# VH-VL binders against q96cp6r367to538, part 33

Target 1, 172 residues: q96cp6r367to538
Amino acid sequence: SGRLLINSVFHVGAERLQQMLFSDSPFLQGFLQQCKFTDVTLSPWSGDSKCHQRRVLTYTIPISNPLGPKSASVVETQTLFRRGPQAGGCVVDSEVLTQGIPYQDYFYTAHRYCILGLARNKARLRVSSEIRYRKQPWSLVKSLIEKNSWSGIEDYFHHLERELAKAEKLSL
Key: E = the ipSAE of ESMFold2; O = the ipSAE of OpenDDE; V2 = 0.75 times the mean of E and O plus 0.25 times the DockQ between their complexes.

## First folded at step 20 (VH-VL; framework fv_livmoniplimab)

Design j3 (at its last look DockQ between E and O 0.66; V2 from the best seeds 0.00; counts 0 for: pae O 4.5 > 2)
Fold by OpenDDE, look of step 20:
Structure j3 (fold): chain C 172 residues (1-172), chain A 123 residues (1-123), chain B 107 residues (1-107)
Amino acid sequence: as target 1 above (172 residues)
Amino acid sequence: QVQLVQPGAEVRKPGASVKVSCKASGYTFTDYYIDWVRQAPGQGLEWMGRINPRGGYTKYAQKFQGRVTMTADTSTSTVYVELSSLRSEDTAVYYCARGHYEFWENSYTFDSWGQGTLVTVSS
Amino acid sequence: DIQMTQSPSSLSASVGDRVTITCQASQSISSYLNWYQQKPGQAPKILIYEASSLQSGVPSRFSGSGSGTSFTLTISSLEPEDAATYYCQQSYSTPYTFGQGTKVEIK
């Protein structure tokens, strides 16, 4: 089952928040640098319309498991669903595949970003995450996957929320 | 009004280093990239790299890796490019440019430029 | 790296003429192409972004078209102030690369 990791209101307009998170923005690159992500590549957003687009991210993340590799390659696929220009806001679905880790073939993580415009300079961000299994692992293996995955996911999005809060203060 | 202000000219000997500044004003400094583009006399434009003023993240063209360093000072809204081990071929006008990524248009453009700094490398 | 090739390298035209400049990419860059104008002693100035979008403040006589590997900048009616060198630039991937330029002179 999924977990709600971010549910916060920021004093930033929905469009700007969307740009911060889902463009090749200084905010995003700075954030990823803070996360110690390396070799970050972003494909352009592409699609049949501006309302439905897709892009691919690739990057390397550090791994803290002393028994495993020190880094892992990640492929993240993002799908953007834009709301009407007047309404503001968007939904982004992200699928994150990590390679070079134990049981990588069994699972991937999925995240849903929801940006809702509340006012000119106010927007709500909701982020929910889940672990999706391609194969049903052994109970002990599943427990290991869950433990390691949620630890990383929660740290990532908590850090993101903090950095957004900082950015909000600077924009005031 | 967006402005990028650079020094006029620099003269260096081969093997020396040069550091060119770019002072930004008229906009939120950390909301845009700064790219450096140089132009040898009578030649075309060559991209050197970019810097994210937020955190100082840099991306350099491979041609300049090892010789180029870009830095940003948020307190003064100034970006610097330093080029070491200068050669005669490095003689050029060096431009800083504001890099703007527009999400809705999915476009990255150099929408504002400094006036350029002539760097002359001669013995 | 992606190579950008412009044609022609130079041209001379009269006021009121239709001018066309082409840019060829060594691989597909979708619509991630910008056009710049540079006058002597000045920094480049953005004209067109995303292959066909006119930058704010640019006269409507300028237009861009194309996608993939072939692109075109068009000046519908040349004005004296349009004497300059024009550059295409791909923003598809780093390193960003420019065409060699097209010098437009007025007869």
Scores: ipSAE 0.027, ipTM 0.656, lowest interface PAE 4.5, mean pLDDT 91
Fold by ESMFold2, look of step 20:
Structure j3 (fold): chain C 172 residues (1-172), chain A 123 residues (1-123), chain B 107 residues (1-107)
Amino acid sequence: as target 1 above (172 residues)
Amino acid sequence: QVQLVQPGAEVRKPGASVKVSCKASGYTFTDYYIDWVRQAPGQGLEWMGRINPRGGYTKYAQKFQGRVTMTADTSTSTVYVELSSLRSEDTAVYYCARGHYEFWENSYTFDSWGQGTLVTVSS
Amino acid sequence: DIQMTQSPSSLSASVGDRVTITCQASQSISSYLNWYQQKPGQAPKILIYEASSLQSGVPSRFSGSGSGTSFTLTISSLEPEDAATYYCQQSYSTPYTFGQGTKVEIK
C-alpha cells in the first residue's frame, strides 16, 4: 500500500542497479551527500543466507523546522529478499525511524524497492512508500505528519530517480 | 582493459608541493572510487585517502589531513593527489588504485593499480 | 589505527614447497582482510579478499583463512613466479592499513 514514487526502466542490468543502490557504492554515497545527509554509517549486510539479509544505516538529515532543531537522527533498517543467488532482481524493504522530531513515537515510514531484471543491461525499479502509525494521532497531528513526511519522501525519491537517469547516460 | 596511467617521476625540494595525476580508462570513471597508496623506498604500503569521482567527495587518513588534497576531473577521467609542505620523509612511490566493494561480501578491494609515480624530495 | 603484523618477515623455500604466511590484527577486523602480491618494480596485485575469497584469475594454489585477529595466506605448491613480497591489508575501517610485508624467495 501507499504511494508509488518510482516505476521506471533503466538501461542498467539488475545486478548493477542492486550494487548502485544497496552496496556502499560511489553512487549511493554521492547521492546521500547531495541530499546533505551527514554522519552516514552503513552496517554490513548479514543474515542466514545471501538471499535474506539485513543491514542498518544511520545518518543525520536536514529538516525544515523553523521552531526547533534543524536536523534529525535517522535509523534505517533494510531487509533484502532474493529468490536465489543468481535471481534477476530483488526486493528491499526499508523502515525509517526519525528521532528528534515531533510525534516521533507515532509513526515511521516504510519503503519497498523492487528490482526486476528485464535483460542483461535493462532493469525495472519500483519504489513505493507508506506512513505506518504506531499510535493513532488526532486529525491535526495526522495532517502535519502526512504533509511533512510525504514532502520529504517525494523529494528524496524524485531526486534518486533523476540521479539514476544521469548514471544510466554515463554507462555506455 | 582497465588502466590507471601515472607519470613516472617527480622531483621537489622540501617545503614545496607536488601534484600527481592518475588517468583512468576502460571503465565508467564515476562508478568506482580511487584511492591513493604510497610506498617509501624499501618500505611497506600506506593508505592516504580516497576520492569519490561522483561529486568529488574525499576521505583522508588523519596523518595527511591538512596536507593532502584529492580532486577529480570527470571530463578527462583523471584524479589528482596534491601533497603540500613536502619533507624528505615524503619520498615514495605514489600509487592510485581503483576501489570497489564486493557487493555481498561487503569487502573493499583495490582491484586495479597504476604503476606508480616516484616522488623524490631532496635538497 | 589498526596495526597489522606479518610473520615471517622473509622466507626462502623450494619450488613445490607449501608456504604459510601469518597476519595478526591489533583488534578484530571480522573477515575484512585482503592479501596482495608485489613483485619488484611493480604495483601490488590483489590475490585474496575477505580473508578467503580468491580473486578472479589468481591460481588456485593460493588460499586464505582466518577471522577476527588471526589470518593466514597459503601457497600450496610454490612456483618460481611466486617470488614476491606479500602484504595483508585490513579493509575493516579507515585508515586502511597494511602489514609490513613478507618477502618470499626461491631457493
Scores: ipSAE 0.589, ipTM 0.850, lowest interface PAE 2.2, mean pLDDT 90
ESMFold2 (binder alone), look of step 20: mean pLDDT 94; pTM 0.953

Design j4 (at its last look DockQ between E and O 0.56; V2 from the best seeds 0.69)
Fold by ESMFold2, look of step 20:
Structure j4 (fold): chain C 172 residues (1-172), chain A 123 residues (1-123), chain B 107 residues (1-107)
Amino acid sequence: as target 1 above (172 residues)
Amino acid sequence: QVQLVQPGAEVRKPGASVKVSCKASGYTFTDYYIDWVRQAPGQGLEWMGRINPRGGSTKYAQKFQGRVTMTADTSTSTVYVELSSLRSEDTAVYYCARGHYEFWENSYTFDSWGQGTLVTVSS
Amino acid sequence: DIQMTQSPSSLSASVGDRVTITCQASQSISSYLNWYQQKPGQAPKILIYAASSLQSGVPSRFSGSGSGTSFTLTISSLEPEDAATYYCQQSYSTPYTFGQGTKVEIK
């Protein structure tokens, strides 16, 4: 269970959309810069086959913390599933661990990206997210975790969707 | 028809700076990085850094950090590299190249090159 | 950072010969290795990417192999227009580094 944040069709092909989101592309780096992420590093994709690979992103994000640190460190592990070089899409599972926030040991967030090619110049992107608990917090703490996490997740993916729509128009 | 057009030559004295242009055409400018690679006379190739024309972010080789600045002008599809505090060792051909990630292999290549700008640093 | 070492530094071969050039990385770079050709007075040209993938428009007599730290460029049958300097380049991490080059001459 979780929330569906993006379910949209773009007038770019699946290979191009995959490259934009899952390569170290000008689009991805530009997007992260707009989000005010700093210290961004991406490992190479690696794994036993080109159909099943993993990479690690690390970065620093701004946070709304009036009494403490104004930023947090993030480790995002992405696992890529695809069927071949001419496959009409892929799935990426992301797990995001944040350090420097309240209750960081209690939870992490997970995201699933699904890209499906519809035509040579058309693809669907689905993104869903969930909050995964490692420890069960007291109800007030859980509400705080949920409020802050969903606010950030929704802002991130709504911004991503807008930037993808802009990139589509520039290519037309 | 991808093209990267650079000026042919520039001459500077030690201690000066130089700004070399690279005008791109034949593709969507903001979809690709531009990297700068130099080659001293009779020597091999040395990567200097790259710029993302989308938003202007840069990554520089550490040896040039503090002396190099790369900028992009999306309205003219032009990238610039500026190298300051020039020394005779900076005499080289400076190439701009289009950087491309191929997704299946996730390989980064320089798939189109300018013809180079000879920068000569001489007293 | 990652040091790339080519062998040989130069070679001379006849038209029709099989030519091999090797490239060693100072650490594993998986398959993130490109090969470029540079003719005198010209910019480099990409030949092979990802260790073994042939760039579009490049003649099939060129091939690449290897992974990890050891890589090979092969020209199966040397042509007169193949006289050039060849460079390997790692694209694993910045700074992207090149081998010192291998000059191939026709004898």
Scores: ipSAE 0.648, ipTM 0.860, lowest interface PAE 1.6, mean pLDDT 91
Fold by OpenDDE, look of step 20:
Structure j4 (fold): chain C 172 residues (1-172), chain A 123 residues (1-123), chain B 107 residues (1-107)
Amino acid sequence: as target 1 above (172 residues)
Amino acid sequence: QVQLVQPGAEVRKPGASVKVSCKASGYTFTDYYIDWVRQAPGQGLEWMGRINPRGGSTKYAQKFQGRVTMTADTSTSTVYVELSSLRSEDTAVYYCARGHYEFWENSYTFDSWGQGTLVTVSS
Amino acid sequence: DIQMTQSPSSLSASVGDRVTITCQASQSISSYLNWYQQKPGQAPKILIYAASSLQSGVPSRFSGSGSGTSFTLTISSLEPEDAATYYCQQSYSTPYTFGQGTKVEIK
């Protein structure tokens, strides 16, 4: 069902890591640019409390399918759950809807970010992903969806992990 | 302590170019944007653009597009703004400022400033 | 571009007075407004961000209010060191734009 893609400890505090990943930070913008994402928009975080917030991202991604469009529009909805002020860290659930790809109406992808503070300047990041189906595809279609989706997801988060590692080295 | 250090005054002729540096210290250089804001003598503040020190991506005000270039050197924690085809109207104090994104308020603010560089354009 | 208009352009007040400066945006900017203080020969200094949040280290006599298109900076009790020019700035969208400034003088 799901896959654990990142499970790493960084020498970055939990709050800083949260800022890097889930704000309009130089890190996030730089990372998305490296991924060749374009037309990136970020809505404000909004919610009934600071412990539960929601925002929407929209962007365009390049598509490598030779028989299809060269790009796709993406709508990503993120929900942030803040851990108690003393514990540090947060959980972010992300739902990613991609338009303009084969069988787009059959599925979307979901990701869970878990930031856990271990010390003042140390935090663990865990990221897990899954493919969620709105419709039941026949076996061959499902195989195609799985193959293409996981390839992209794995590349994305492996790249993210590498960039975080680089950022870690540049931190004071 | 966060510091942004700029050079002293610069004098240029019309049509020339000027490059102003901004050396950052006291924080992780790549964690914050750097913006440039200028102020003509006795006038208000004018935003010129922003640079992401991580990767060097930029966003310029339309007014300066084609004449302004912002660059960043991570090895020296220095940002540069270059303005070409200078005019008398470009005479101003040029400030670099650290752009801080306030997470919970989703607000962007300039929380630290350089001391400014007076650029005088005269024939 | 979003235009920011401050009122008044200048004012003179006595120590201890309540001072109010207003800023109008040409369109709604929600709460994405900052206030800066600039003294002669110095760079601007941030006072208020997100319309009403006091920057760390700024005296509590400074306060900000408003949303949408109308905003106010208030100095509850003017001090001699508050003589300066004050600017509002919208951070809603680029290009970021500033008000024309309000010069505050002490009588």
Scores: ipSAE 0.811, ipTM 0.916, lowest interface PAE 0.6, mean pLDDT 94
ESMFold2 (binder alone), look of step 20: mean pLDDT 94; pTM 0.956

Design j5 (at its last look DockQ between E and O 0.56; V2 from the best seeds 0.65)
Fold by ESMFold2, look of step 20:
Structure j5 (fold): chain C 172 residues (1-172), chain A 123 residues (1-123), chain B 107 residues (1-107)
Amino acid sequence: as target 1 above (172 residues)
Amino acid sequence: QVQLVQPGAEVRKPGASVKVSCKASGYTFTDYYIDWVRQAPGQGLEWMGRINPRGGYTKYAQKFQGRVTMTADTSTSTVYVELSSLRSEDTAVYYCARGHYEFWENSYTFDSWGQGTLVTVSS
Amino acid sequence: DIQMTQSPSSLSASVGDRVTITCQASQSISSYLNWYQQKPGQAPKILIYAASSLQSGVPSRFSGSGSGTSFTLTISSLEPEDAATYYCQQSYYTPYTFGQGTKVEIK
């Protein structure tokens, strides 16, 4: 049902890759700035244990809309699953709700990040995404939702992959 | 060895501006935030803001909004803080500090500090 | 902003004494609490992060505990070099804020 957007090995250890993607890191903030995201806020991670935590990101994204608003508001809820400090990886599930776009009440997007440590300075990142429907749209509306959503998701994760590759080179 | 080097002292008159440098060495400059913390004579510590050397993104404490500007020069591994419209209350030691984020504990600490720059604002 | 309140503001103790300093946050900060030591004329030095984790190179006589709104720094056996001012600091939300400090003196 979903699509695999990243399945790549980076010469950065799992601990560092997790810190880059899932903390309020210089890498993450810089990446979001490059995407032209504004009004970015990140909540602290919280939860009953360090192995199962949640945070909320809010931000404003640019949209290509010649007939209406040029930006949209986003709330992204991330859930972190990890086994321990030496586990060599984690899983993060995100749910992304966008306000100010056509048919915003019909759907949201979901993403799964999987990080697996392969060596002390080497890790694999897998990212898959899906579109989840709250209401069943007619076929033409569904086609519109999917075309626009997949275009945005692919651009975002291709850009992320490129920036991770750049950061990997600076660490070597 | 991580080092943050600052000038020792600056003297200014009320209404002027001051720009304090912080030169970083011994680590990958763009992997860490630099935060600025000041301490008035005989007083505690006050966070002013931070800068991301990746792209120059800043976050300032509301108290300083409109008066503070932070910049970074990646070619020299140097961060600057500029405080404008100085008043006598701005007399303080201004520290730069490297922010360290530890993922497992979700902690953000100031794990390395400059020696501080004494900014004196007097008539 | 999250206000951090330390107690006591100062204390005087003998070498070998157990010293306890408390820090109260105006709202829950989970375990996002650091402790710093500052000696006169010097920059602060990190001692404890994440409420209870000891920074590398810090003597084991220092320990931290607490979560939520109430936190404690303990020196199990005071040494002469521990005379300093101690600050708690929350790292939960910006602006990051510090307690007003606790000055520890040797008798």
Scores: ipSAE 0.639, ipTM 0.854, lowest interface PAE 1.7, mean pLDDT 91
Fold by OpenDDE, look of step 20:
Structure j5 (fold): chain C 172 residues (1-172), chain A 123 residues (1-123), chain B 107 residues (1-107)
Amino acid sequence: as target 1 above (172 residues)
Amino acid sequence: QVQLVQPGAEVRKPGASVKVSCKASGYTFTDYYIDWVRQAPGQGLEWMGRINPRGGYTKYAQKFQGRVTMTADTSTSTVYVELSSLRSEDTAVYYCARGHYEFWENSYTFDSWGQGTLVTVSS
Amino acid sequence: DIQMTQSPSSLSASVGDRVTITCQASQSISSYLNWYQQKPGQAPKILIYAASSLQSGVPSRFSGSGSGTSFTLTISSLEPEDAATYYCQQSYYTPYTFGQGTKVEIK
């Protein structure tokens, strides 16, 4: 079961919002730095057409769990589905694999970004997330995975929403 | 129209510091990086570093680490580069340039430049 | 650091000539290659980005090609105003690095 984490309208055009979130933009880099992500690498977008692209992100995240490592390596794969020019917007599917954490082989997280253009300088962003299991863990282990994962995911996207809200105010 | 405006020439003694400003206009200041590139007389171009005006995060060339400081003032849309412990070899025209990432074209481009500031270091 | 090597360092050509400048990277930089034109007393001006994309406002006689480690800037028909120094620049890895430049003179 997934959760809807962002469902907001921003006074930013769909193209600009897309550029902010899915390019090596000052916004994205600044945001990741605020999250204390380190060793961030972004591969170029690649694909057979501009309507369907793929890229890979790698980075290190801090771990707040007092038990275990203080950081973890992450590989995030993003797939971009561009909507037609008239519709304005895009869909990005993200799969996030975290290494160095308990039960890493059992699960990964998946996120879907939906950008919809509403007007020239207005767009809606929807972000939904889910935990996907490669194999079924015991009930107690599953509870632990869910608890730790959702706390981090929710904090991340709530922070993102706040920063986007700040950014739209600067665009006059 | 995008404009990057720099001050006139600066003269310093060896060992001193110099701070060069770059005032940006004609675009959303926080949407683009600002890079600094210098050019010694009759020589090629040398990248010094980049600053993210949003948050002031910087990336410097290793050659200048410890001597260079880049800062940004969002209220005035101005970026600064300060170089300390100046040497004669630091004599150059210093350019600020707007850096633009575009993921569709897989590019990072300096699409706008300041007119440059000549910094002369002499005893 | 990635080294960028241009060839030739200088050339002289007549109006109407086809001019070709090459740029070699010490390692693959994909398409993260830009070409700039610089005239005396002026800041560099972007001509080509992403190896082959023509910057808006640049005459169509300029073109870029290549990927990976080998790149080429071509002026199909040289004009008097094209007298300048041309630089290639990789933006794939920091520190970003430039070629040593190619000075183009008109006969």
Scores: ipSAE 0.721, ipTM 0.892, lowest interface PAE 0.7, mean pLDDT 94
ESMFold2 (binder alone), look of step 20: mean pLDDT 94; pTM 0.953

Design j6 (at its last look DockQ between E and O 0.47; V2 from the best seeds 0.00; counts 0 for: pae E 2.4 > 2)
Fold by OpenDDE, look of step 20:
Structure j6 (fold): chain C 172 residues (1-172), chain A 123 residues (1-123), chain B 107 residues (1-107)
Amino acid sequence: as target 1 above (172 residues)
Amino acid sequence: QVQLVQPGAEVRKPGASVKVSCKASGYTFTDYYIDWVRQAPGQGLEWMGRINPYGGSTKYAQKFQGRVTMTADTSTSTVYVELSSLRSEDTAVYYCARGHYEFWENSYTFDSWGQGTLVTVSS
Amino acid sequence: DIQMTQSPSSLSASVGDRVTITCQASQSISSYLNWYQQKPGQAPKILIYAASSLQSGVPSRFSGSGSGTSFTLTISSLEPEDAATYYCQQSYSTPYTFGQGTKVEIK
C-alpha cells in the first residue's frame, strides 16, 4: 500500500514544473543541495519516443542512523510518460535503490509523480510513494524498514513541496 | 525578450578588485544558471564559472579559485562577478551568459549573452 | 581539462561556397558540443547545441555533425553576413572549454 505525499496546485505551468523537477534545473540542483545530497549525476533522457523516456540518477545521501554508515549511495531510475505536447502534463515513475543500509537487499522505494496542467500558469502535482519488497522480511525487520523508510520519504517530499511553494513565489 | 544587461567599461589598478553586474530580464530569473566567460583582446573565450540563482551555489574554474566570487540577487534579478588581486592579464571583456540545460539531451548551452564589460587593468 | 582544437584557424571563401570547420576534443565528449558565432564587437551567439541541433532562429545553411572526439560545423552556402569567428565549446564537464576559434572571411 502506498501513501499520497503531495497533492497540491501551484501557479506554475505544467511544462515549467516538469522542467523544474525532471531536468538539470537550478531548482532541482538547489533542492538536492539543501537535502545535502552529493555526487549527483544525471543521465540523459532516452527512449523509443518523446512520450516514453528513461533516465538514471546517482547520488549520495546522508544517513542519520547512529549505528550505521553516515552516508549511502543511491541509484534512482526514472521513467517519463507524456501524452503529447498539447496535453499539458506527465507521469514520472521513480525507483530508488539505496546501497549501504541495513536490509538493502530486501526492499526499494517507488514513487509516482503526476503533473496535470490546469491552466497556462497552473498545474497540480501529485506524488505517491510505496515500499516494495524483493524478499519477505521477518515481521520485526519489516517494521524497522517501514519506520525508517517512511520517515525519510515523508521528510523529503514535504521539503520538496515547501521549496516548490517558494519557487512559485519567486516566479511571480 | 531575454536580455542580459552589463555596465560599461571598468578601469582598475593592479592589485585592486572589480565587480561586474549582470541584470537579467524577459524570463524567470531562477529558472536558468548564469555563467561568466571572459575574452582577452584578440583572444578566445575562457569560462570562469557558474552560479545558480536559486540558492546561490557556485562552481568556479580552478584558475580563478580564491580570486573570484559570484553572487545573485533574486530581488533585482542581478548576478555579480567579483575578481580580486587584479593583474594586467585580467584585462578582457567579461560576458555573462544564460546557461540552459536542454531537457532531452541533458546538454548545457549558453543561449543568451550580455553585451560584455571591458575591464582594463593598468598601472 | 578537456582541450578543444579547431581547424583551420582562419579561412577565406566566396559567397555561395561550402565551408567546413572541424573541432577535435582531447577526449570523448559524446555529443556535448556547442557552436557559437561571434562578430567583431559583439557577444557570441549560439548556432548549434548537442553537436547537431540547430538553435531556433538560426538559418538552415548551418549544420553540425560528429560525436566522440571529432566534430564539424558546415555552412552549406556562405553568405556575406557569415563573416565572423566561430567557436566550438564542450559542455561535457567543467571547466567548460572553447576551441581557439576559426575566422571566416569573405573574398
Scores: ipSAE 0.897, ipTM 0.942, lowest interface PAE 0.5, mean pLDDT 95
Fold by ESMFold2, look of step 20:
Structure j6 (fold): chain C 172 residues (1-172), chain A 123 residues (1-123), chain B 107 residues (1-107)
Amino acid sequence: as target 1 above (172 residues)
Amino acid sequence: QVQLVQPGAEVRKPGASVKVSCKASGYTFTDYYIDWVRQAPGQGLEWMGRINPYGGSTKYAQKFQGRVTMTADTSTSTVYVELSSLRSEDTAVYYCARGHYEFWENSYTFDSWGQGTLVTVSS
Amino acid sequence: DIQMTQSPSSLSASVGDRVTITCQASQSISSYLNWYQQKPGQAPKILIYAASSLQSGVPSRFSGSGSGTSFTLTISSLEPEDAATYYCQQSYSTPYTFGQGTKVEIK
């Protein structure tokens, strides 16, 4: 049901890659700034266990909409799953709710990040995404939702992959 | 061998500005935040703000908003804090500190500190 | 802003004594609490992070405990080099704030 957006190996270890993507890191903040996200707020991770935690991101994204609003508000809820500090990876599930877009009540997007350690200085990142419907749209509306959402998701994650590759080289 | 090197002292009159440098070495400069913390004589520690050397974004404590500016120069691995409209109450040691994130604990610490710059504001 | 209050403001103890310092947050900060040591004329040094995790290179006589709003730093057997001022600091939300400090003296 979903699409695989990233399936790449990076020459950084799993712990480093986790810090870059899932802490309030210099990389993450810089990436979001490059995407022109504004009003960025990240909550602390919280939960009953270090192996299962949640955080909330809020931000404003630009929209290329010639006839409507130029920006949208986003609430992204991330859930982190990991086995321990010596385990070679983690999974993060995110759910992204966007306000200020057409048919916002109909759907949200969901993304799964999987980090697998391959060696001390080598890890794989997989990212897959899906569109989840809360209401069933008429087929023309569904096509519009799918076209616009996948375009945005693909641009975002291909950009992320490129920025990870650049950051990897700067660290080497 | 993480090092943060600061100048020793600066003297200014009220109303002037001061710019304090912090040169980082021994680690990848753009991988860590640099935070500034000051300590007035005989007083505790006060966080002023941080800068992200990756892109230069900043966050300042509200009490300094409007008169503090932090910048980073990645080519020299150097961060600067500039404090304007100085008052006698700004007399303090100004520390730069490297932010270290421990992902397992989701904890952010100041794990390496410069030795501090004493800024004295006097008539 | 989250206020951090330490107790006591100062103490004097003998070498070998067990020393405890407490820190109270004005709201829950989960376990986002750090402890620093500062000797005269020196920058602070991190001892404990995440309330109870010992920083690499710090002697095992230092330990931390607590969560929520109440935290404790313990020195199990005081050494002469432990004479310093100790600060708690919350890393839960900006502005990051410090306790007012606890001066530990050797008698």
Scores: ipSAE 0.518, ipTM 0.823, lowest interface PAE 2.4, mean pLDDT 90
ESMFold2 (binder alone), look of step 20: mean pLDDT 94; pTM 0.953

